# VH-VL binders against Glutamine--fructose-6-phosphate aminotransferase [isomerizing] (glmS), part 10

Target 1, 141 residues: Glutamine--fructose-6-phosphate aminotransferase [isomerizing] (glmS), of Sulfurisphaera tokodaii (f9vpa4r286to426)
Amino acid sequence: VIEEIKNAERVIVIGAGTSYHAGLYFSIELNRLGINSLPVIASEYYNVRSKKGDLVFAISQSGETIDVLQGIRMMRNSGAKIISLTNVIESAIARESDYKIYMRAGPEIGVAATKTFTTQLASILFILSVLKKENLKKMEK

## First folded at step 20 (VH-VL)

Design g5 (from f3 with heavy chain R32Y)
Fold by ESMFold2, fold request of step 22:
Structure g5 (fold): chain C 141 residues (1-141), chain A 122 residues (1-122), chain B 110 residues (1-110)
Amino acid sequence: as target 1 above (141 residues)
Amino acid sequence: QLQLQESGPGLVKPSETLTLTCTVSGGSISSYTYYWVWIRQPPGKGLEWIGHIYYRGRTNYNPSLKSRVTVSVDTSKNQFSLKLNSVAATDTALYYCARTDYGDSGSAFDIWGQGTLVTVSS
Amino acid sequence: QSALTQPASVSGSPGQSITISCTGTSSDVGSYNLVSWYQQHPGKAPELMIYKVSNRPSGVSDRFSGSKSGNTASLTISGLQAEDEADYYCSSYAGSYTWVFGGGTKLTVL
């Protein structure tokens, strides 16, 4: 999914509550790396016009966050591709995504809110670290 | 702490419009994740979801009622309202307002009003 | 006339366990892990007992549990007590910001 992020015209990052804050951090760091990014509060998705070439990065621990699900449905219908970051295989958001990132291997039952946010951040940090490494190689060439 | 209270007429004549108001107290109706809901229960029968509103005005309705229902919100009064047009005897029910969370914290009707009985009769 | 099918009634003796089923379609119960259960005592508003299939709100007894398989969700009440006698409703997200309820199940504690 790194190549999709690097090649996107814009990375729209959508989440609700604490997932929005994780997404905001991700979006800020993407912009600092030169990747155009827009953070979106999930309930306000209808204010965002998406298009072909956009990549949507959807953050939902359960994969069932209704405002996120409805947001990615609208944006995919407008031509965007969807990457999901979830903790539940076969969740609605994951099933409707073009690319799927799972925070944990295998099935699991509930995670404390604080623990969930930190695992979201850890996943985001890993993605950012790969992007930073690829940027350094690009500059060397 | 947060409470919902329905108010409105107990009796409405057939073909007229039913209007109910739900007052939110102990919290704000303005929220990025909470949606404000109307549900009804005909006497001796089950629950029927009517519709909801996001505080900025976005609504969705039960398809079976969509042509007759309007839900609105007045954030300055911390209230939301139900309007049901062209009522008939089959619209006689207990009407509840409720709250749901479409964001991170859940997706269920976690707070309910006491309910108000509306009878449609001539 | 309800979109979700529940048995009309179930009964059990104190101390027993009972299960109430809630059957929907692939477009609601089968598509989303967004099933909730409500308890309603006579003359009272419904109270949320289970949400997101198996989660208990704060203050709800651990005797209440939920599960789902395919298009059918289940509420299980263990260690039945007289106070559990009530009507029980399931609800499911049905897409496009719409919700459906089951017809209700009257639980009698014998």
Scores: ipSAE 0.604, ipTM 0.839, lowest interface PAE 1.7, mean pLDDT 88
Fold by ESMFold2, fold request of step 22:
Structure g5 (fold): chain C 141 residues (1-141), chain A 122 residues (1-122), chain B 110 residues (1-110)
Amino acid sequence: as target 1 above (141 residues)
Amino acid sequence: QLQLQESGPGLVKPSETLTLTCTVSGGSISSYTYYWVWIRQPPGKGLEWIGHIYYRGRTNYNPSLKSRVTVSVDTSKNQFSLKLNSVAATDTALYYCARTDYGDSGSAFDIWGQGTLVTVSS
Amino acid sequence: QSALTQPASVSGSPGQSITISCTGTSSDVGSYNLVSWYQQHPGKAPELMIYKVSNRPSGVSDRFSGSKSGNTASLTISGLQAEDEADYYCSSYAGSYTWVFGGGTKLTVL
């Protein structure tokens, strides 16, 4: 997954509600690392033109967020590759992704969205930490 | 507390156009995750999904009704509307407006209006 | 799109449990964990009882539970009460922003 992010022409990060805000943070930090990134509110996906070379990072705890699912379907049809960050194996979003990252969150059924958001941020911070380590190694070489 | 209320004529002549309005109160129609829905129920029969609108104008419709249906939104009035062309007796039904959440953690019709009966007759 | 198949009626005695089935296809119930159940008393609007297969909205009794296996979703009502007598509808996402409903099931409490 890290290599796909590093090699993408653009990383499109899509999420709804609090997942969008986690994705916004991720996208900002990717741009700070020199990785071209665009955060997308899931319900606005139809305003985004994707192409071959784009990587879509889809955030959905349930893996069934309809606006995210329909967004990645459109973008995959336009040639993009899909990474999903979800907590549900065999969810619709996970099944339709090229690469899958599963969160290690506990039970989220009937629980406030803030616990899901924390787990999403933790996953994003881990990915960013690996990318930062790779960037530092390049500078030293 | 968010509420939905249907309004419009209770009687429409065949071949004319049915227009209904749903007023949203206690909350904003402008949302990045909520979609605004029309569902109908002929007397003594089941529920039929008609279509929905995202507040910025994107719509999707039941394929069986798509040629006759238009759903629109007026965010300044906090309202959305149903237009059904060329009505017939089979369009006689209780018409409901509803809300659904297409974001995380929800996807169901969680808030319904009381419904308004529309009768199509001469 | 395709109607979901529900039994026309089901009955049970007070205190018993009953289950209402909702059978769709691999393109709706089988593809998404997006099945919901609605209770409708005569003359009233439907009320959401279960969403995302098994979740209860706030204020809905834990006597109501939902599940799914393959292309069939189920609503179970335990500890039947007279007020549970109503029509029950299932609904499923069917892709491409479309939704389908079941034909409805009349629950009679004997």
Scores: ipSAE 0.638, ipTM 0.852, lowest interface PAE 1.6, mean pLDDT 89
Fold by OpenDDE, look of step 20:
Structure g5 (fold): chain C 141 residues (1-141), chain A 122 residues (1-122), chain B 110 residues (1-110)
Amino acid sequence: as target 1 above (141 residues)
Amino acid sequence: QLQLQESGPGLVKPSETLTLTCTVSGGSISSYTYYWVWIRQPPGKGLEWIGHIYYRGRTNYNPSLKSRVTVSVDTSKNQFSLKLNSVAATDTALYYCARTDYGDSGSAFDIWGQGTLVTVSS
Amino acid sequence: QSALTQPASVSGSPGQSITISCTGTSSDVGSYNLVSWYQQHPGKAPELMIYKVSNRPSGVSDRFSGSKSGNTASLTISGLQAEDEADYYCSSYAGSYTWVFGGGTKLTVL
């Protein structure tokens, strides 16, 4: 996963609602690391033209968000690789991903996806910490 | 709270066009999360999904009705509409407008109008 | 699109638990965890009871639960009450931004 992110020409982070906001944060932090990243509202995935070399980072708690699913299908068809962050094993999005990350947050209860959002951020922060650590190692060499 | 209300003529002649409007109140139709849906139910029968529209105009239709159906949206009026061409008796139904949340907390028809009966008769 | 298959009717006594099945194909129920269930009383609009197979909207009784195995989704109503007498419809995403409904099940509380 980390190597894919590092080697990608562009990281497209796609999500809906709360997941989009988590993705937005992730995208901003990637850009701060010098990794070209674009956040995408899932319902607006048609506005993005992906190509080989792109990496799609799909964020969906249920792994069944329709616009995210259709988005990654389109982008995959253009040659993009897919990494998913979901809370459900073998969800539709997970099954169609090259790499699967599971949040293990348990079921979301309630309309407000607070638990999901926090676990998404935790996962994202962990990924970012690894990326930063690797960058530091490169600087020391 | 968000509410949906169907409106339109209750009687349409065969071969004519059925036109219905759904008025959204208590919230904006312009949303990145929601799709606006038409569903119908013939008297004494089950539910049939007709189609939906995203507020920017993207539509998807039931394949069985696609050739006859047009869904549109008017963001200025906070409304979306259904047009069904070349109606027949089989199009007699209670027509519902509904909302679909395509976020993680939805992917179902979570809000419905009360429905409006449309009868196709000469 | 072909409708999902539901039993025409089910019945139960107050306090009992009943299950309504919804059978689709590998292209809809079998492919997605996007099955929803709706309750419809006579003369009323359908009400969402379950979404994404097993999730319950706020305000819906915990007596309602959903599950899925293979191409078949199930709605279970525990502690059956008189007010549960209604028609129940399942729905599923069928791909390519399309949806399908089941034929509906009439639940009678004896």
Scores: ipSAE 0.896, ipTM 0.951, lowest interface PAE 0.5, mean pLDDT 95
Fold by ESMFold2, look of step 21:
Structure g5 (fold): chain C 141 residues (1-141), chain A 122 residues (1-122), chain B 110 residues (1-110)
Amino acid sequence: as target 1 above (141 residues)
Amino acid sequence: QLQLQESGPGLVKPSETLTLTCTVSGGSISSYTYYWVWIRQPPGKGLEWIGHIYYRGRTNYNPSLKSRVTVSVDTSKNQFSLKLNSVAATDTALYYCARTDYGDSGSAFDIWGQGTLVTVSS
Amino acid sequence: QSALTQPASVSGSPGQSITISCTGTSSDVGSYNLVSWYQQHPGKAPELMIYKVSNRPSGVSDRFSGSKSGNTASLTISGLQAEDEADYYCSSYAGSYTWVFGGGTKLTVL
């Protein structure tokens, strides 16, 4: 999933409510790393033109956030690839994603907090730390 | 606290248009996560979802009613409205407005108005 | 979308547990964890009891619980009380911003 983020023409980060705020933070940090990113309020997805080469990073704890689900359906139909960050295996959003990150079942990421927002941030911080490490390693050579 | 109140005529003639308004108080209708909903209940019968509106105007409707239904919003008045065309006796019902949260926490109808009875009769 | 099927009535004695079923299809109850339950006393508006299959809103007794298996959702009321006598409706997301309701179940406390 790291390589998909690094090579995307644009990373569209979509979420509703507190997930939007976690996504906004992620999008800001991606731009600081030189990765083009656009944060999207889920209810406003219909204002976003997506295309082949876009990567959509969808944040939904339940995997059933209706505005997020409908947004990724539209963007996938326009050629974008979908990464989901959810807590529920086989949720609607996870099932419709090309790549899946599970906050409760993530490979090296465990649950660092008991609250929904902090769990999302922990997962995002881990992804960012890997991206930052790759950047520093590249500079050293 | 946030409250919803239906208003409109209690009696409508067959083939005419029913118009109802829901007034939102104690909060703003302009929300990125709340959608504003119409639901009805014929006397002695169950609930039927009619449709909803996002405050910027996007709507979705029950397919069985879609050809006759229009939902609109007026953010300056903090109100949303239902128009049902070509009414018949079978449209006699208690009409509710409601709120739903399409965010992660509450895709359900969590706040309801008191309901307003509309009778379709000559 | 198909209507959700509920039993027309169910009854129980005070202190018992009862379960109300809500059967849909693979296109609604089976596809989404977005089932909710409403209690309606005579002359009153419906009140949300359960959402997202199993969550209780603040102020709803933990005697009320929800679950889902396949295309069927269930509302369970434990420690049945006289005040639980009411009509109960389920609702499910059915895709494309569409919602469906069950036909309702009359709960009688004997």
Scores: ipSAE 0.662, ipTM 0.852, lowest interface PAE 1.4, mean pLDDT 89
Fold by OpenDDE, fold request of step 22:
Structure g5 (fold): chain C 141 residues (1-141), chain A 122 residues (1-122), chain B 110 residues (1-110)
Amino acid sequence: as target 1 above (141 residues)
Amino acid sequence: QLQLQESGPGLVKPSETLTLTCTVSGGSISSYTYYWVWIRQPPGKGLEWIGHIYYRGRTNYNPSLKSRVTVSVDTSKNQFSLKLNSVAATDTALYYCARTDYGDSGSAFDIWGQGTLVTVSS
Amino acid sequence: QSALTQPASVSGSPGQSITISCTGTSSDVGSYNLVSWYQQHPGKAPELMIYKVSNRPSGVSDRFSGSKSGNTASLTISGLQAEDEADYYCSSYAGSYTWVFGGGTKLTVL
C-alpha cells in the first residue's frame, strides 16, 4: 500500500459524505508530502480522467457506496490501481480493490457517522505516519 | 421536511408521450448526495424502477424501458421530469417520484411522492 | 431486467414471526449488500423499512429486521400486528446504476 502511494503519479481519493471529508484531509496531507493528490466527491467521479499510473484510494464505510463503486470501476478500467478503506470485509468495493484496508471499527450506528469518521481518520493518520517515516529515511540516505 | 409531488396528465392516448413532473420542496434538488428517481406500479401489480437522474443531468434507465424513457431535471424550478414515448395500455400505472442516496447513508428509496395515476386509453 | 422472486403471499397470526424471502441472482442480491424492503398499505406510497440488507431507518419499528445469504435476502417481522398487513417489496442494486424490484408479497394477518 505504501509503495503504491509513493510510486503513484497521482492519488485520487474518492468518498461520499463523511468519507469524502476524511478523504479530503488525506488528500491535503498527501500533497503536503509532495504526493500529487486529488480529492473527489464520489457523485462527481464521472469527469475525473484517470489513467495508468494513477492510484485510487477509495473510502467507504460499508464498502457498498454505489458512487464510489462505480467510480473505482471506471478508473480501474482506465488502468488505475485501487486501494480501498472499508469497514466491511469482502464488500463490493473491497472485492474490486487491488489492496484492501479494513478499519475494523464494528458496525456504525447513527446518521452522524462519528465512529466511522474517527476510525477513517485514524487509519489515514497511520498511513501518513508511515509515509512520513519513509520520507525521512530517504533524506538520511 | 423534503417532499416530492408528481404532476401531469392522468390520461394519455396510445402511441403518445407520457410526461410527468416531480416538484421537490423543502430542499434543493441540486445535491451531491441524492439522485432523483421514477418508479411506477401498474394497478394491482408490483413496483418497477424506471430510471433516475443526477442534478447535473446524468441519467440511468431500466434497460427494458431505455429506448422510450427520458428523464430530465430543471434545477431552476427544483423539478425533474419523466417522458415515456409510444405508450401502450401496459404503461398504465401509478407513477412515483422518489429520492435515493448513492452515498453511504442509504442506497434506497427513502422519500416518495404520493404518486399520480396515468391511464393509457384511446 | 428480471425481477427478484418473492412469495406471492404470506400469512401469520398476531404475535407470530413471519419471514419474506427475496431471491435474486449473483448479479444483484448476490453481488451487493444493497437490498432494501418497502411496506405498502392500500392506497399509499411505499415506505422504506430496511436498507442495505439489515439497516432500519429512524421511525421504523424494531420488529422489522433484514438479512441476506447468498442470492436470497429475507425480511422478518416479529410480533406480528394487524397494522403490518400490507404488501412488501424487496429491491436490490443490480449494477451500472440500475435497480430491480421483487414481485411483491401480500402479508395477511389472520
Scores: ipSAE 0.917, ipTM 0.961, lowest interface PAE 0.5, mean pLDDT 95

Design g5 (from f3 with heavy chain R32Y)
Fold by OpenDDE, fold request of step 22:
Structure g5 (fold): chain C 141 residues (1-141), chain A 122 residues (1-122), chain B 110 residues (1-110)
Amino acid sequence: as target 1 above (141 residues)
Amino acid sequence: QLQLQESGPGLVKPSETLTLTCTVSGGSISSYTYYWVWIRQPPGKGLEWIGHIYYRGRTNYNPSLKSRVTVSVDTSKNQFSLKLNSVAATDTALYYCARTDYGDSGSAFDIWGQGTLVTVSS
Amino acid sequence: QSALTQPASVSGSPGQSITISCTGTSSDVGSYNLVSWYQQHPGKAPELMIYKVSNRPSGVSDRFSGSKSGNTASLTISGLQAEDEADYYCSSYAGSYTWVFGGGTKLTVL
């Protein structure tokens, strides 16, 4: 996962609702690390022209978000690789991903998806911490 | 509170075009998460999904009706419409407009209009 | 697309539990956890009772529950009441932004 993110020409972070906001944060932080990243509202995925070399980071609590699913299908058809972050093992989105990351959150009950959002951020922060660590190692060499 | 209301002629002649409009009130059609749906139900029969539209105009249709169906949206009027060409008696049905959330909170038809009966008869 | 398969009718006595099945294929029910259930009383529009297999919208009685195994989703109504008498429809995402409905089940409360 980390190597894919590092080697991607662009990281497209796609999500809906609170997942989009989590993705937005992730995208911002990636860009701060010098990793070209584009946040995408899931329903607006048609406006994204993906290509080989792109990496799609799909965020969906249920792993069944239709706009995200259809988005990654389109982007995959253009040659993009797919990493998913979902809360449900072997969900539709997960099954269609090259790399599967599962957040360890229990069932989401609230409409605001607060628990899921915080778990998404935790996962994203962990990924970012690893990326930063590796970046520092390169700088020390 | 968001409400949907169907409107249009209750009678259409065979081979003509059925046109219905759904007026959305209490909220905007322009949404990143909602799609606007047409569903019909022949009298005494089950439900059939017709198609939907995203507020920017992206549509998807039931394959069985695709050749005859056009769904459009008018964001300025907060309405979306259904056109069904070359109607036959089998198109007689209660026509519902509905909303579906393609975000992660629903993915079902959570709000429905009351439905409008369209009868195809000469 | 072909409709999902539901029993034409089910019946139960007040207080009993009944289950309505909804059988699809590996391309719809079997592929997605996006099965929803709708209750329709005579002369009324359908009402969403269950979404994403097992979730209840606010205001829906906890007597209604949903599950899925393989290509078959199920709606269970516990503590059956007279007001539960209605038609019930399942629906599932079928890919490519399309949906399918079941044929409907008439529930009679004896």
Scores: ipSAE 0.917, ipTM 0.961, lowest interface PAE 0.5, mean pLDDT 95
Fold by ESMFold2, fold request of step 22:
Structure g5 (fold): chain C 141 residues (1-141), chain A 122 residues (1-122), chain B 110 residues (1-110)
Amino acid sequence: as target 1 above (141 residues)
Amino acid sequence: QLQLQESGPGLVKPSETLTLTCTVSGGSISSYTYYWVWIRQPPGKGLEWIGHIYYRGRTNYNPSLKSRVTVSVDTSKNQFSLKLNSVAATDTALYYCARTDYGDSGSAFDIWGQGTLVTVSS
Amino acid sequence: QSALTQPASVSGSPGQSITISCTGTSSDVGSYNLVSWYQQHPGKAPELMIYKVSNRPSGVSDRFSGSKSGNTASLTISGLQAEDEADYYCSSYAGSYTWVFGGGTKLTVL
């Protein structure tokens, strides 16, 4: 997954509601690392024209978020590759993705949306930490 | 808290156009995740999904009705509307408006209007 | 879009458990974990009982549960009560922003 992100011409990050906000943070940090990235509100996916070389990073805890699913279907039909971040192995979004990242979540305490967002952020932070380490290694050469 | 209420004529003549309006109260029709839905139920029969609208105007319709259906939204009035052209007796039904959430937190018709009966008769 | 198949009626005695089936295709029930169940009492609008196969909205009794296997979803009502007597409809996402409903099941509490 890391190599796909590093080599993409553009990383489109798509999510709905709180997942969009997690994706926005990810996209901002990718741009700071020099990786071209575009955050997309899932219901607005039709405003984005994708092509070969694009990588779509789809965020959906359930893997059944309809606006995300329909967005990745459109973008894959235009040649993009799909990475999903979900918590359900056989969900529709996971099954239709080229690469899959699964979140780990413990027992939910309090508002369900809050716990889900924290797990999404933790997964994003881990990906970013690996990307930062790879950039440091490149600087040494 | 959020409520939906259908309004429109109860009787429509064959071949004419049925127009219904749904008023949203207790919340805003403008949302990045909510879609606004029309569903009907012929007397003694099941539910049929007609179509929906995203508040910025994007629509999808039941393929069986697509040629006759138009759904529209007026965000300034917090309303959305159904037009069904060229009605026949088979269009007699109880018409509901509803809300669904296409984000991760929803994906069902969680709020319904009380329904309005429309009879197609000469 | 495809219709979902439900039994026309089911019945049970107070305190028993009953199950209502909803059979679709690989293009709807089989493809998505987006099955919902609605209860409709006579003269009233449908009420959401189960969404995303097995989730209960706030205020719905834990006597209601949902499941899915292959192309068939199921609603189970345990501890059957007189007020459970109603029509029950399933619904499934069918792709391309379309939804399909089952034909409905009349539940009679004996």
Scores: ipSAE 0.635, ipTM 0.850, lowest interface PAE 1.7, mean pLDDT 88
Fold by OpenDDE, look of step 21:
Structure g5 (fold): chain C 141 residues (1-141), chain A 122 residues (1-122), chain B 110 residues (1-110)
Amino acid sequence: as target 1 above (141 residues)
Amino acid sequence: QLQLQESGPGLVKPSETLTLTCTVSGGSISSYTYYWVWIRQPPGKGLEWIGHIYYRGRTNYNPSLKSRVTVSVDTSKNQFSLKLNSVAATDTALYYCARTDYGDSGSAFDIWGQGTLVTVSS
Amino acid sequence: QSALTQPASVSGSPGQSITISCTGTSSDVGSYNLVSWYQQHPGKAPELMIYKVSNRPSGVSDRFSGSKSGNTASLTISGLQAEDEADYYCSSYAGSYTWVFGGGTKLTVL
């Protein structure tokens, strides 16, 4: 996953609702690391022109968000690789991803997605920490 | 809270075009999360999904009706509409407008209008 | 699009548990966890009872539960009450931004 992010020409982070906000944060942080990233509201996925070399980072708690699913299908057809962050094993989005990350947050109960958002951020922060660590190693060489 | 209300003529002649409007109140139709849906139910029969529209104009239709259906949205009026061409008696139904939440907490028709009966008769 | 298959009718006595099945295909129910259930009383609009196979909207009784196995989703109503007498419809995402409904099940409370 880390190598894919590092080697991607562009990281497209796609999500809906709260997941989009998590993705927005991720995208901003990636750009701060010098990784070209574009956050995408899932319902607006068709405005993005993806290509081979792009990496799609899909965020969905349920793994069944329709706009995210259709988005990654479109982008995959253009040659993009797909990494998903979901809370449900073998969900539709997970099954159609090249790499699967599960947040293991347990089931989300209710309309409020605070638990999910927190776990999404935790996962994102972990990924970012690894990326930063690798960058530091390069600087020491 | 958000409410939906169907409006339009209750009687349409065969071969004419059925036009219905759904008025959204208590919230904006311009949402990144929701799609606006038409569903119908012939008297004494089941539900049939007609189609939906995203507020920016993207539409999807039931393949069986695609050739005759047009859904449109007017964000300035907070409305979306259904046009069904070349109607026949089989198009007689109670027509519902509804909302579909495509977020992680949705993906179902969570809000419905009361429905409006449209009868196709000469 | 072919409709999802539901039994035409089911019945139960007050206090009993009943189950309504909804059978689709590998391209709808079997592919997505996006099955929803709706309750419709005579002369009323359908009401969402279950979404995404097993989730209940706020305000819906915990007597209603949903599950799925393979291409078949199920709605279970426990502690059956007279007010539960209604038509029940399942729905599923069928891909490419399309939806399908089941034929509906009439629930009679004896």
Scores: ipSAE 0.887, ipTM 0.947, lowest interface PAE 0.5, mean pLDDT 95

